# Designs tried in a protein design chat: VH-VL binders against Putative lipoprotein MlpA (mlpA). Part 7

Target 1, 215 residues: Putative lipoprotein MlpA (mlpA), of Myxococcus xanthus (p38371)
Amino acid sequence: CNFEQPETNCFVQESPSWAVKYDVVDSPKDANGDECTTTAPLVELMGVYKYVNPETGAAQLALRPATLASRAIADTTTTSADQTSLGSLDTEPKDHGFCHANDFAPAFVNVAASDTAAANTIRYEFTNVRVYSAAVAPGTQFTGELKYTSNGCTSSYVMRAVWPPAPCDTASTEPAENCGVGSGLNPEFAVVCQPTSATGTTGYCVPAGDIPSFK

## First folded at step 1 (VH-VL)

Design m14 (framework fv_maftivimab)
Fold by ESMFold2-Fast, scan of step 1:
Structure m14 (fold): chain C 215 residues (1-215), chain A 126 residues (1-126), chain B 106 residues (1-106)
Amino acid sequence: as target 1 above (215 residues)
Amino acid sequence: EVQLVESGGGLVQPGGSLRLSCAASGFTFSSYAMNWVRQAPGKGLEWVSTISGSGGSTYYADSVKGRFTISRDNSKNTLYLQMNSLRAEDTAVYYCAKDRTYYDSSGYRYWYFDLWGQGTMVTVSS
Amino acid sequence: DIQMTQSPSSLSASVGDRVTITCRASQSISSYLNWYQQKPGKAPKLLIYAASSLQSGVPSRFSGSGSGTDFTLTISSLQPEDFATYYCQQSYSTYTFGQGTRLEIK
């Protein structure tokens, strides 16, 4: 029997849902280098999980985009494991309170052809993922980068995420419904409501600035 | 004239600080990620840091994390590297390099450095 | 981080020779590998990107191949101006250069 459990100071709030915002770094381009229109979502929910090997103490971070889970209904070839990106995770915070996660496997779905659309692979590739795990905000904000490919269109983003996922409405004057007092978020977090569509008002509260995002 | 010109190198004592600059011309600076790459005398290339075109994303080699800060001013077409707590092993020629992308027939994006400055020498010695 | 190992560290060759330099990644990097040439006292110059794509202006005697963990740079008929140090670079997860291969005249 192994009597001593490994401890880690890289706390990550495990949840089936974090709110993640993607800010474009490199605009979508197709295989010919020409501009195209398919982009990552403006905001989405993401499953975030931490695994620790009890024998070795090695830690891993798993990211599961909700967009992939939603498109899985049309996927006949991939499994839930393919929709989850698994990378390594530091056991101790480095770089001013950040725990780095590296070597993520791509997460993807192969959407089957339909009457209205050709077959399509949606692929997420995460790099430079860092979870802020300092005492003032232990494991409730992270940042990283995303390379997103869909419909032959590749674009890159800065990803900024916060827990808990708080629904919001930019049209609401009630603070609790627009990322303010009563929303469920730490009041010291600098957050803003990000609609899920360019023409809508409903979405999720997301970090307003670089991680760690504080007022 | 498409070019990158580094400046700010020099002799500095261990524990000191130095800020490098890279002036870009001949291309739309804000559309490209930028990099710092160093090379110690007689040694190989070592990637130091990357900053995205907007400045929203930064990456660092483990050897410089917490000591170096990459930044850019797109209005001035200038890239910076703030180097703090310098050590003898930071002695190197520092190159500024422009990131470029390529898309294959499947739509996958690839990155490479298509333009380099001539470098600026940083010597950390008493 | 992904480690890149080049082989050989140095080699001697004659003009007209076929030269092969290899690069090994510590994990699969698909085709996210670039090759650079550096002459003494000069900045590096891009030769090959995405494992096998020849950069505009680079002579056709240079070619790249490989995927996953093992990659090769080939110079089909060595010219005097090709004596330099060659570096591979992974771009799959940030960037890591190999230690370099110095190509010297025999």
Scores: ipSAE 0.000, ipTM 0.420, lowest interface PAE 21.8, mean pLDDT 85

Design m17 (framework fv_maftivimab)
Fold by ESMFold2-Fast, scan of step 1:
Structure m17 (fold): chain C 215 residues (1-215), chain A 122 residues (1-122), chain B 106 residues (1-106)
Amino acid sequence: as target 1 above (215 residues)
Amino acid sequence: EVQLVESGGGLVQPGGSLRLSCAASGFTFSSYAMNWVRQAPGKGLEWVSTISGSGGSTYYADSVKGRFTISRDNSKNTLYLQMNSLRAEDTAVYYCAKYYPWDYRGDAFDIWGQGTMVTVSS
Amino acid sequence: DIQMTQSPSSLSASVGDRVTITCRASQSISSYLNWYQQKPGKAPKLLIYYASSLQSGVPSRFSGSGSGTDFTLTISSLQPEDFATYYCQQSYSTYTFGQGTRLEIK
């Protein structure tokens, strides 16, 4: 005695890891409006999950930044649930293949003080998330906006994400190791290797242009 | 002493409702996520639901989504599970379990209650 | 949707034996795997967290290993109090338990 769960047209590739790139819109400022230096990462992995209410068919999208997951070790006040941002998700694509996700709850971690660092809250606030869900790329690219707060610094970004997460090295001449043939990504995707640090060469393949990012 | 005590279990008809409670003591309740885990007679463990320490986030197993609601009252150190539209397959011992944060490498459930039996039958 | 499969479903052993129980995840979970012991009529007890970290108060004859998709729980010299059902649990994406392995007296 169970009702069949409603189907939805907004397919999202669920995975503990997508590669996400952040491009700055508003530089970091503290609560007094003064410049500060703490920013979101250049690129990170992100868990992406979809939930559906079996009685109503209402869908939800969950985003869990790897930065929050990795810093959770020093946090005894939050769990994986608080470190995951949950929002609504359209049941049908709009805007030529986009499924909109809205009303995200903040995701955060309260990092305890250590001998080398003061206590810190890292907070992610997502808005205007759109998942591209067309046959040529079914739920494997998304875009959105991020408001990031850490060490009292708040900054904003445009985020662009792709699945699968493909590790890369900008110094490699092997195409499979630098977002080319054999990397595991759809060869029609326009992707580029984004290092995890400004001085390093290793990182992840991320969208090179606006979503959907195609050659 | 850290302890969890479940209550509210009993016999209920299919389609009925029941609310379980879990009374916590010996730790700062609002600082920890809490979990419900069930076990059908003679079967294995099945995770049911998780609620964050603040109560701002909740997660559910696919088998109970839309029917069960996890909640907490931090002023009373009490965790709840509201169970609606109960089915025979919901028959189980229901345990509440405390989140165990261990360094940067995730979580486990370190403290468990004794469990409360829920029987769904006509 | 991460599935956890344990093997064997049951095994018989004698006191002093070395016993090994395995757990496989349907996808990589890094090291986010926990092991629990449950005796009949009792609540589960946490034995090992993060694949290989021994919980305080648990005897050193218990050890865990593995990463990614394949994990092992080992009891180096079985004692009478170790006869129980053992469960693995992934904590990488919400929580999923394995079906359990029943350890019985031979």
Scores: ipSAE 0.000, ipTM 0.428, lowest interface PAE 15.3, mean pLDDT 85

Design m2 (framework fv_maftivimab)
Fold by ESMFold2-Fast, scan of step 1:
Structure m2 (fold): chain C 215 residues (1-215), chain A 122 residues (1-122), chain B 106 residues (1-106)
Amino acid sequence: as target 1 above (215 residues)
Amino acid sequence: EVQLVESGGGLVQPGGSLRLSCAASGFTFSSYAMNWVRQAPGKGLEWVSTISGSGGYTYYADSVKGRFTISRDNSKNTLYLQMNSLRAEDTAVYYCAKGGYYDSSGWYFDYWGQGTMVTVSS
Amino acid sequence: DIQMTQSPSSLSASVGDRVTITCRASQSISRYLNWYQQKPGKAPKLLIYAASSLQSGVPSRFSGSGSGTDFTLTISSLQPEDFATYYCQQSYSTPTFGQGTRLEIK
């Protein structure tokens, strides 16, 4: 069953994996306004899916962070639906080729207490999500805003995402392994390797600039 | 703390040129779109121009297209507005405003400078 | 060009009152609506973004609601420092502001 309407111009590349980078807007603060240290990942994979109601033509966008999916094994209270943020999606591109997505429900997991850590809720709240859906790059880059809460720390980010998720290594001198020629991404995309760890070199190719990110 | 300080305003003759500057501090300048918003005396707010964090994208109000140029120097944390062919209706307080977003697809203005007055008069 | 219309243009109220200001867009803008407060001689201050998200440092008596074409800003219990001009602004396309609502002492 294909729920996509023939008259809908907002194409989104559906995939269990897109590479998403988060750039901090507001540093982590607790409920008292004091600084704390828990942050969103530097980069992660994200499931991206589009649904269209065949009767009304109304479109929806679903975002599922890999961080929530991986923490689900320690969670006995949330479901895959809770770990997926579902919002509305425009039927046609507006605002310079962007399709806007709004009204996202929060996505979250409740991580059970362990011998080394207290129970914790990890919560993603997405706003101002915009998918670039122009002929030159149909539905393969998006941007948005994230409010991330974990360990009582709330921080906010600008997120920029690209498909396909190309793994990379900042220590490699081979262009194909460091987001250059032969990496598997559209060669017109301006991308850079973002490690998954502050101390590591391996990660994913992510947009180097504002969306749409082109050379 | 975020701080934006405008400068370069003044009195200029119709048809003249003026360059405004905005010095930014307290945030990673290159990570945010920057904006100019103006307000004529006793009137409401009017968006003038936006530049993306990288400087790769610029947007202009129809009233200033072809006359004004927005630019930024990320190495100096400074935003500019070059205003050419000035008209009496360009008379306003010009505010430097930080975008809440890296790119120009999300236009909300979370921090504002004090403003600099531009008067276009004979 | 998306036109933003605020109502009322001016409003008189007393400290402790519940105040509601409305904003209407000429076409659907989803939730891309922001609210600002401006006091005489001062720069505007962001209160609400994305229709209902409270900016950090803004008192909880301020709230925003709405989607599509109709939006409201509510002040649940008006304080002396709240007398100001309020502007709505759409961020769905190139930004446009409402004409402003002047909140005055009754």
Scores: ipSAE 0.006, ipTM 0.476, lowest interface PAE 10.4, mean pLDDT 85

Design m3 (framework fv_maftivimab)
Fold by ESMFold2-Fast, scan of step 1:
Structure m3 (fold): chain C 215 residues (1-215), chain A 121 residues (1-121), chain B 106 residues (1-106)
Amino acid sequence: as target 1 above (215 residues)
Amino acid sequence: EVQLVESGGGLVQPGGSLRLSCAASGFTFSNYAMNWVRQAPGKGLEWVSTISYSGGSTYYADSVKGRFTISRDNSKNTLYLQMNSLRAEDTAVYYCAKDQYSGYDWGFDYWGQGTMVTVSS
Amino acid sequence: DIQMTQSPSSLSASVGDRVTITCRASQSISSYLNWYQQKPGKAPKLLIYAASSLQSGVPSRFSGSGSGTDFTLTISSLQPEDFATYYCQQSYRTWTFGQGTRLEIK
């Protein structure tokens, strides 16, 4: 039978959760260029959604960091829309399997000053986002750049993401619990368990190499 | 004291090229995104282009996309705008402007004095 | 492109007056709106960012409000140095300025 969309169209696995890791490119600095200590998470979950205007065919990609969603309860000035970064998305792959997403609006939360805590804005700015959309991995890996600001510290990262989000434990010898056979990920994906904290062992399976990340 | 000083403007024929420069001082240039904004005589402000602190990301207004190229040299604290295939409607004062915070794109907090570009035969 | 429309295009006021200038976005821009003041022959000056945050060094008589598509700049007690052209700017998706509002002496 015929398909209503070509096999090479830009596919994105929509999910409230993808596992994303951030690898530092530029260490945290404040507005004066001095070193500071606030960084992006080592790994977090991220909502990933695709919207298509049915009349124009224009596509959009939406990224919602779990860090912003979790801080939303303390924010009286932003909405779910502000905590979601919305950008454009190619309708057809422009490179070897990649669909480019551009012009992302910043995603952020504003936590107002209280009697016990200073005001803080957590801000995500995404650029150069590319979703790998080929038959071997249709819309289940992406990469991009992140500019992250919190507590007056700005830092930049390469972002690499995979679906599904597979929980893991670096201390486990069971393959299914340490990004191996039975973890729920494609066995050909090159993934590694990354803890959510520097002192812990529990985290999520994330891409081990450049996107597309294969063995 | 933050200072931005534009240079390179002048009179140019339609179809010609010019390169504008913006010399920055008084802040850590390599930590801020930088912007070009123009204003035609008697008209309003029009955003032209933005470059990230590292130069890894660039943005352009649709009116200049494919003709103008923004770049920076962090070792020289200098921002550039290469303008090709110039048209009469590109006639304007071109301002260099600094992002308010490293990593924030809230507003443009410091501006240069502007440099005049006139495209006329 | 997000279009920004200011109202009015010009207005006349007297020293001591409360002045209100409005700005409308063609789509929701949340709180990603900035206000600038420009005097003849000078570069623009940032007054308000993030819809309502007063820029350092700007007099407290200036305030901003609004979210989504409708935004307002208010000058609570107009001073002689406030006669200028005012611009709004969205920073939600790239950057777009409004056409400007000229504030003139009555």
Scores: ipSAE 0.000, ipTM 0.435, lowest interface PAE 16.9, mean pLDDT 85

Design m4 (framework fv_maftivimab)
Fold by ESMFold2-Fast, scan of step 1:
Structure m4 (fold): chain C 215 residues (1-215), chain A 120 residues (1-120), chain B 106 residues (1-106)
Amino acid sequence: as target 1 above (215 residues)
Amino acid sequence: EVQLVESGGGLVQPGGSLRLSCAASGFTFSRYAMNWVRQAPGKGLEWVSTISGSGGSTYYADSVKGRFTISRDNSKNTLYLQMNSLRAEDTAVYYCAKVWDYYRSGMDVWGQGTMVTVSS
Amino acid sequence: DIQMTQSPSSLSASVGDRVTITCRASQSISSYLNWYQQKPGKAPKLLIYAASSLQSGVPSRFSGSGSGTDFTLTISSLQPEDFATYYCQQSYSYPTFGQGTRLEIK
C-alpha cells in the first residue's frame, strides 16, 4: 500500500487540462520599451504532469499551455517537448503546504509566416511556481508567474490555476453553470467564472483569490 | 566583468570532508541557477549538483546524493558545495557554472576549477 | 538518466577542413542540447545552445543542428585554435554530458 500523504509528499493532480487565469503585472512592451498589444490569454487550459527521476528520486513539474499545443499545428520546427515547460519540483511541501517548482525551461512554438501574418515565436517563461499540497486540496491548485512573449511584445502575469477545469457562463443563473454547487469543483474552493474573451460570458472556473483559494 | 572564482580544493583522506566556495561577480547572482560540474583526471565532464536562483530547490547526481550539499548565500554572491564522506572516486577538478535558463541556454560562464584529491 | 553518446571518440583533421561531430540521446530531448569546447587545462566554453543557437562571441564557423535524439556540431573551416575536446550536453532533464570527442590537428 501507498502510505504517502499530501502533507508529507508533494502531490500534483496530473491532467491534460487545468484552468489557468493570468492577471497582468507588467503591461506589454516591445524590445524598445514601447507599448504593444499582444497579451497572454485571459484564461486557458493547461496540461500539468509530474515526473520522478528513478535514480535520484528528484521530481519535475511539466506545464503545457493549450495555446502552444493549438499553435503547434502551424509549427514545423518545434516538438511537443518544446511546447512543454519542464521545471524542478520539491518532494515535500514547505512554506505552509507549498511545493516549490523552479528553473523552468521556456515553452515555445515558432509559427511560420503566412500571407496574413509575419513569422512569430510564442514563448512562455514560468517562475516562482508553487503547488498547494494539503489534505483539503492535494495538488489541485497552484500559483506562479509568467513572462509571455508574442509578436515581439513581452508582458508579465501572476497565474492561478485549479483542477478540475469546469466550463462556466457568467450569464447563467444555474449554480452548476457558474462555478457553484454541481460544477464539479470542491464546494469549499473560492472560484469565479473567467470568460475566454473580454466581451463574452463563457469560460472556465478559476481561483477567485490567492492560492490556496478557499471560501 | 562576469566572473566565477572557485576556492577550497585540496588533498583529503577517504571519509574526510571539504567545503568548496564559488565567488560570483558581474551579474545579479540571485536570478541564476548555479551548477557544480566535476572532471576526474583524463575523463569527461560529470554534473554533480544544481541549485535554483532562490535556493529553494536543489538537485544531486545519484553518486553524491546524501554526501554532498549545495547551498548559496545570495547576500554574499557565493555558491558552496559541502562534501562529506569523500571517496577516492570523488577525485576531480570541480567547476562552478552559471546558467541563464536551466534547461535551454546551457552553462554560459564557468569558474577556473579547483582540484579535489581524495587519497590516503 | 538520459544517456548521451558522441561519435567519433577522436578524429584528426587539417586546417581548412570541415569537421562533423555527432551526439545521440537515449530518448527525445527536443532541442535542449548544448555544445562545449574544452582546451587542455582550461574550463569548458559554451559554443551552441538550444541545438542550433550560436553563443555570443563564438565564431560563425561553428554551427549546430538536429532535434529529438540526433544532433550534429559542424566546424566549417577548421582553424589551429579549434584543437580541443568537444562535449554535448542535454538540458532537457538533469544535465548529462557525452563522453567527449577529441579533435587532433593532423
Scores: ipSAE 0.000, ipTM 0.431, lowest interface PAE 16.4, mean pLDDT 85

Design m5 (framework fv_maftivimab)
Fold by ESMFold2-Fast, scan of step 1:
Structure m5 (fold): chain C 215 residues (1-215), chain A 122 residues (1-122), chain B 106 residues (1-106)
Amino acid sequence: as target 1 above (215 residues)
Amino acid sequence: EVQLVESGGGLVQPGGSLRLSCAASGFTFSDYAMNWVRQAPGKGLEWVSTISGYGGSTYYADSVKGRFTISRDNSKNTLYLQMNSLRAEDTAVYYCAKLGYDSSWYEYFDLWGQGTMVTVSS
Amino acid sequence: DIQMTQSPSSLSASVGDRVTITCRASQSISRYLNWYQQKPGKAPKLLIYAASSLQSGVPSRFSGSGSGTDFTLTISSLQPEDFATYYCQQSYSTRTFGQGTRLEIK
């Protein structure tokens, strides 16, 4: 090993909100292997937190999807701990400035039945999470994989995330409102506006390419 | 046809400079990190440098830091390596290589060019 | 940097033989290991990634195993086109290659 490597600890920008985009890898299937329609959101906000054991220096990464947080009000069986996915985190960046996070516990809510919907468990299973923690963008972009289950439909995704969460409108020609100059994002980041609805134009700025996503 | 084609190699004196190019075709160039890997005559492979898909991040082997600069022009589907202050130990075949990823983000070099020979000699 | 050591440095074998090549990392690299084949005068070709995953188009006689520090590439029934130099490569921290194993006709 080089004595000089690594010098920088894994920095993660802690925030109740990051913008996360999900790109489908395996389309929704039910328990019988048949096609179904419930998917992960096109984009959502996500809480991202880093915990360090003061005695050992061991680090953990916590991911809390806004979808779980918002549905928790109808949940009678899970706590905020169940709605947060906690995994390990490297203490030092590996090759290419990535800090690997592994062994995530599932995050989920059990949504109670209502007069308009049956009871539903929404479950997030994260794997292969990598936080980009290099000097040019310390702890403000990450990628990973998601296995999402809702309404008995299971689907898988590549997720790409950026901080800060910048709201946007694909119909706006103002750069600050469409992920350009003045949006609050690092101007070197390659980002695009991802609407929250298939039929709408408002959403959040998300990475345009693979992490690290730069121009 | 999915391919990488290197050019720009040749004979150069110690302390000289040389610029290598790698032309990519058959895939979306800007989606992938690109690499230079070299091989001295009769020896093994040595990773030299990596550049991210959009060019915002660059990485170098300790042996070339401060002397070599990796860059790319995504509008031309071309990767470059500017080599300055060349030394006899830089003599090698230089390969252009694409960095692929599986769905679990394990990386690998899945596409290689034919290589271009750089000889640093008096 | 992580050092990768291959064993043996050279090996002589006959067509039809089962061939095993070993790669050892100086520290644990989980499954961040790839195997490449290089024929004289040619660029390397990816065979195996993530320690055990066969690259599309590579014959099934090639297989990889291992995790942590010890890894193995196996050719179950050697064919004439398999005589080449084989390299392991770690991607856990930077990128380093083993010195290569030259597979020769016996």
Scores: ipSAE 0.000, ipTM 0.440, lowest interface PAE 16.0, mean pLDDT 86

Design r1 (framework fv_romlusevimab)
Fold by ESMFold2-Fast, scan of step 1:
Structure r1 (fold): chain C 215 residues (1-215), chain A 123 residues (1-123), chain B 108 residues (1-108)
Amino acid sequence: as target 1 above (215 residues)
Amino acid sequence: QVQLVQSGSELKKPGASVKVSCKASGYTFTSYAMNWVRQAPGQGLEWMGWINTNTGNPTYAQGFTGRFVFSLDTSVSTASLQISSLKAEDTAVYYCARDYYGSGSYWDYFDYWGQGTTVTVSS
Amino acid sequence: SYVLTQPPSVSVAPGKTARITCGGNNIGSKSVHWYQQKPGQAPVLVIYYDSDRPSGIPERFSGSNSGNTATLTISGVEAGDEADYYCQVWDSSSDHYVFGGGTKLTVL
């Protein structure tokens, strides 16, 4: 069957890229409960898509982490569907202006062993995703939880995301390059540059506070 | 594993004070708000308020101002409830419960609860 | 101040479906959470955001929320489901959590 995209009152900005920040809630543990070191990225891009059944009006939200998409080149066993997490989505915003998305299927890749690395499964499990759809910022910020498993290490995070994805450099004094005026983001959003590595300065503008993140 | 472990039961006389503690483990303490809920014998759940674990700022529900004080010791991941000038009507089980998704931005639901601390006030 | 109304008690035969209501003015615009409390125990979250289940909660627990009434539905009720059930919302006008009065579910 072909699905059309009728509008619901839960607006979500569809894009192959949103900027998503992960803040640790539970540090990485292996299956025995011992500490380990593999964590989710500090920040990454994520595809965000909305599907609506035109007959029932039921809505779904799809999240596709760029980390899974990039690792898929080393994976011959999973599909693009496996790399995308699909959950339900409210058709109407609830109190506080949020549309909730739940019942996500896990997104994952099975990365084959190489000359430099052992085989590894990377798994994203999303829960309690909430898209802020109030009039002041319709469908351009969301929050949720992530349970991340890689190299036998499981850790959990709160994720906070914003559209559009804006590249940034913490070393730049130019506001447009450090999440300020001219960056492309709504100037009322409270955002900060999050480097992609602990030692680097380049990354993406992400929400500075809890969603909705405003000045 | 997330755990909230509360201090043991207390038996106090009217006019005394009591301090109930709630020790958190298995997560980053300052990423979640801590709520306090009271349940008098045979009665329902009554929300008392919450404390922002990052800032230490408490918010009290109507009826829980003055004699009730929420506090934190972040170095040991512990939230505390102090009740001064105890009255017989303070006899209840007191629960701590974490508010999912961090501290102070808005409130969601209570995914983990302490086991409860029984406070009995009698002469 | 926002008020949530629950029936004080509901009785159901084993294997049948129990429905516990939570009434509130325009509650369908709010997110409703449900807690189960067994005698002598702390409450346990069984439904959040109207209809979502935490890990470990059986599929026979479900929720709905529309208009002025939210409902917790327990299908195939078992003796172990005997408990008090509480609904909860966040009230944006007062910036406070509100609990319903609780419903005692009796399985006979």
Scores: ipSAE 0.005, ipTM 0.535, lowest interface PAE 11.9, mean pLDDT 86

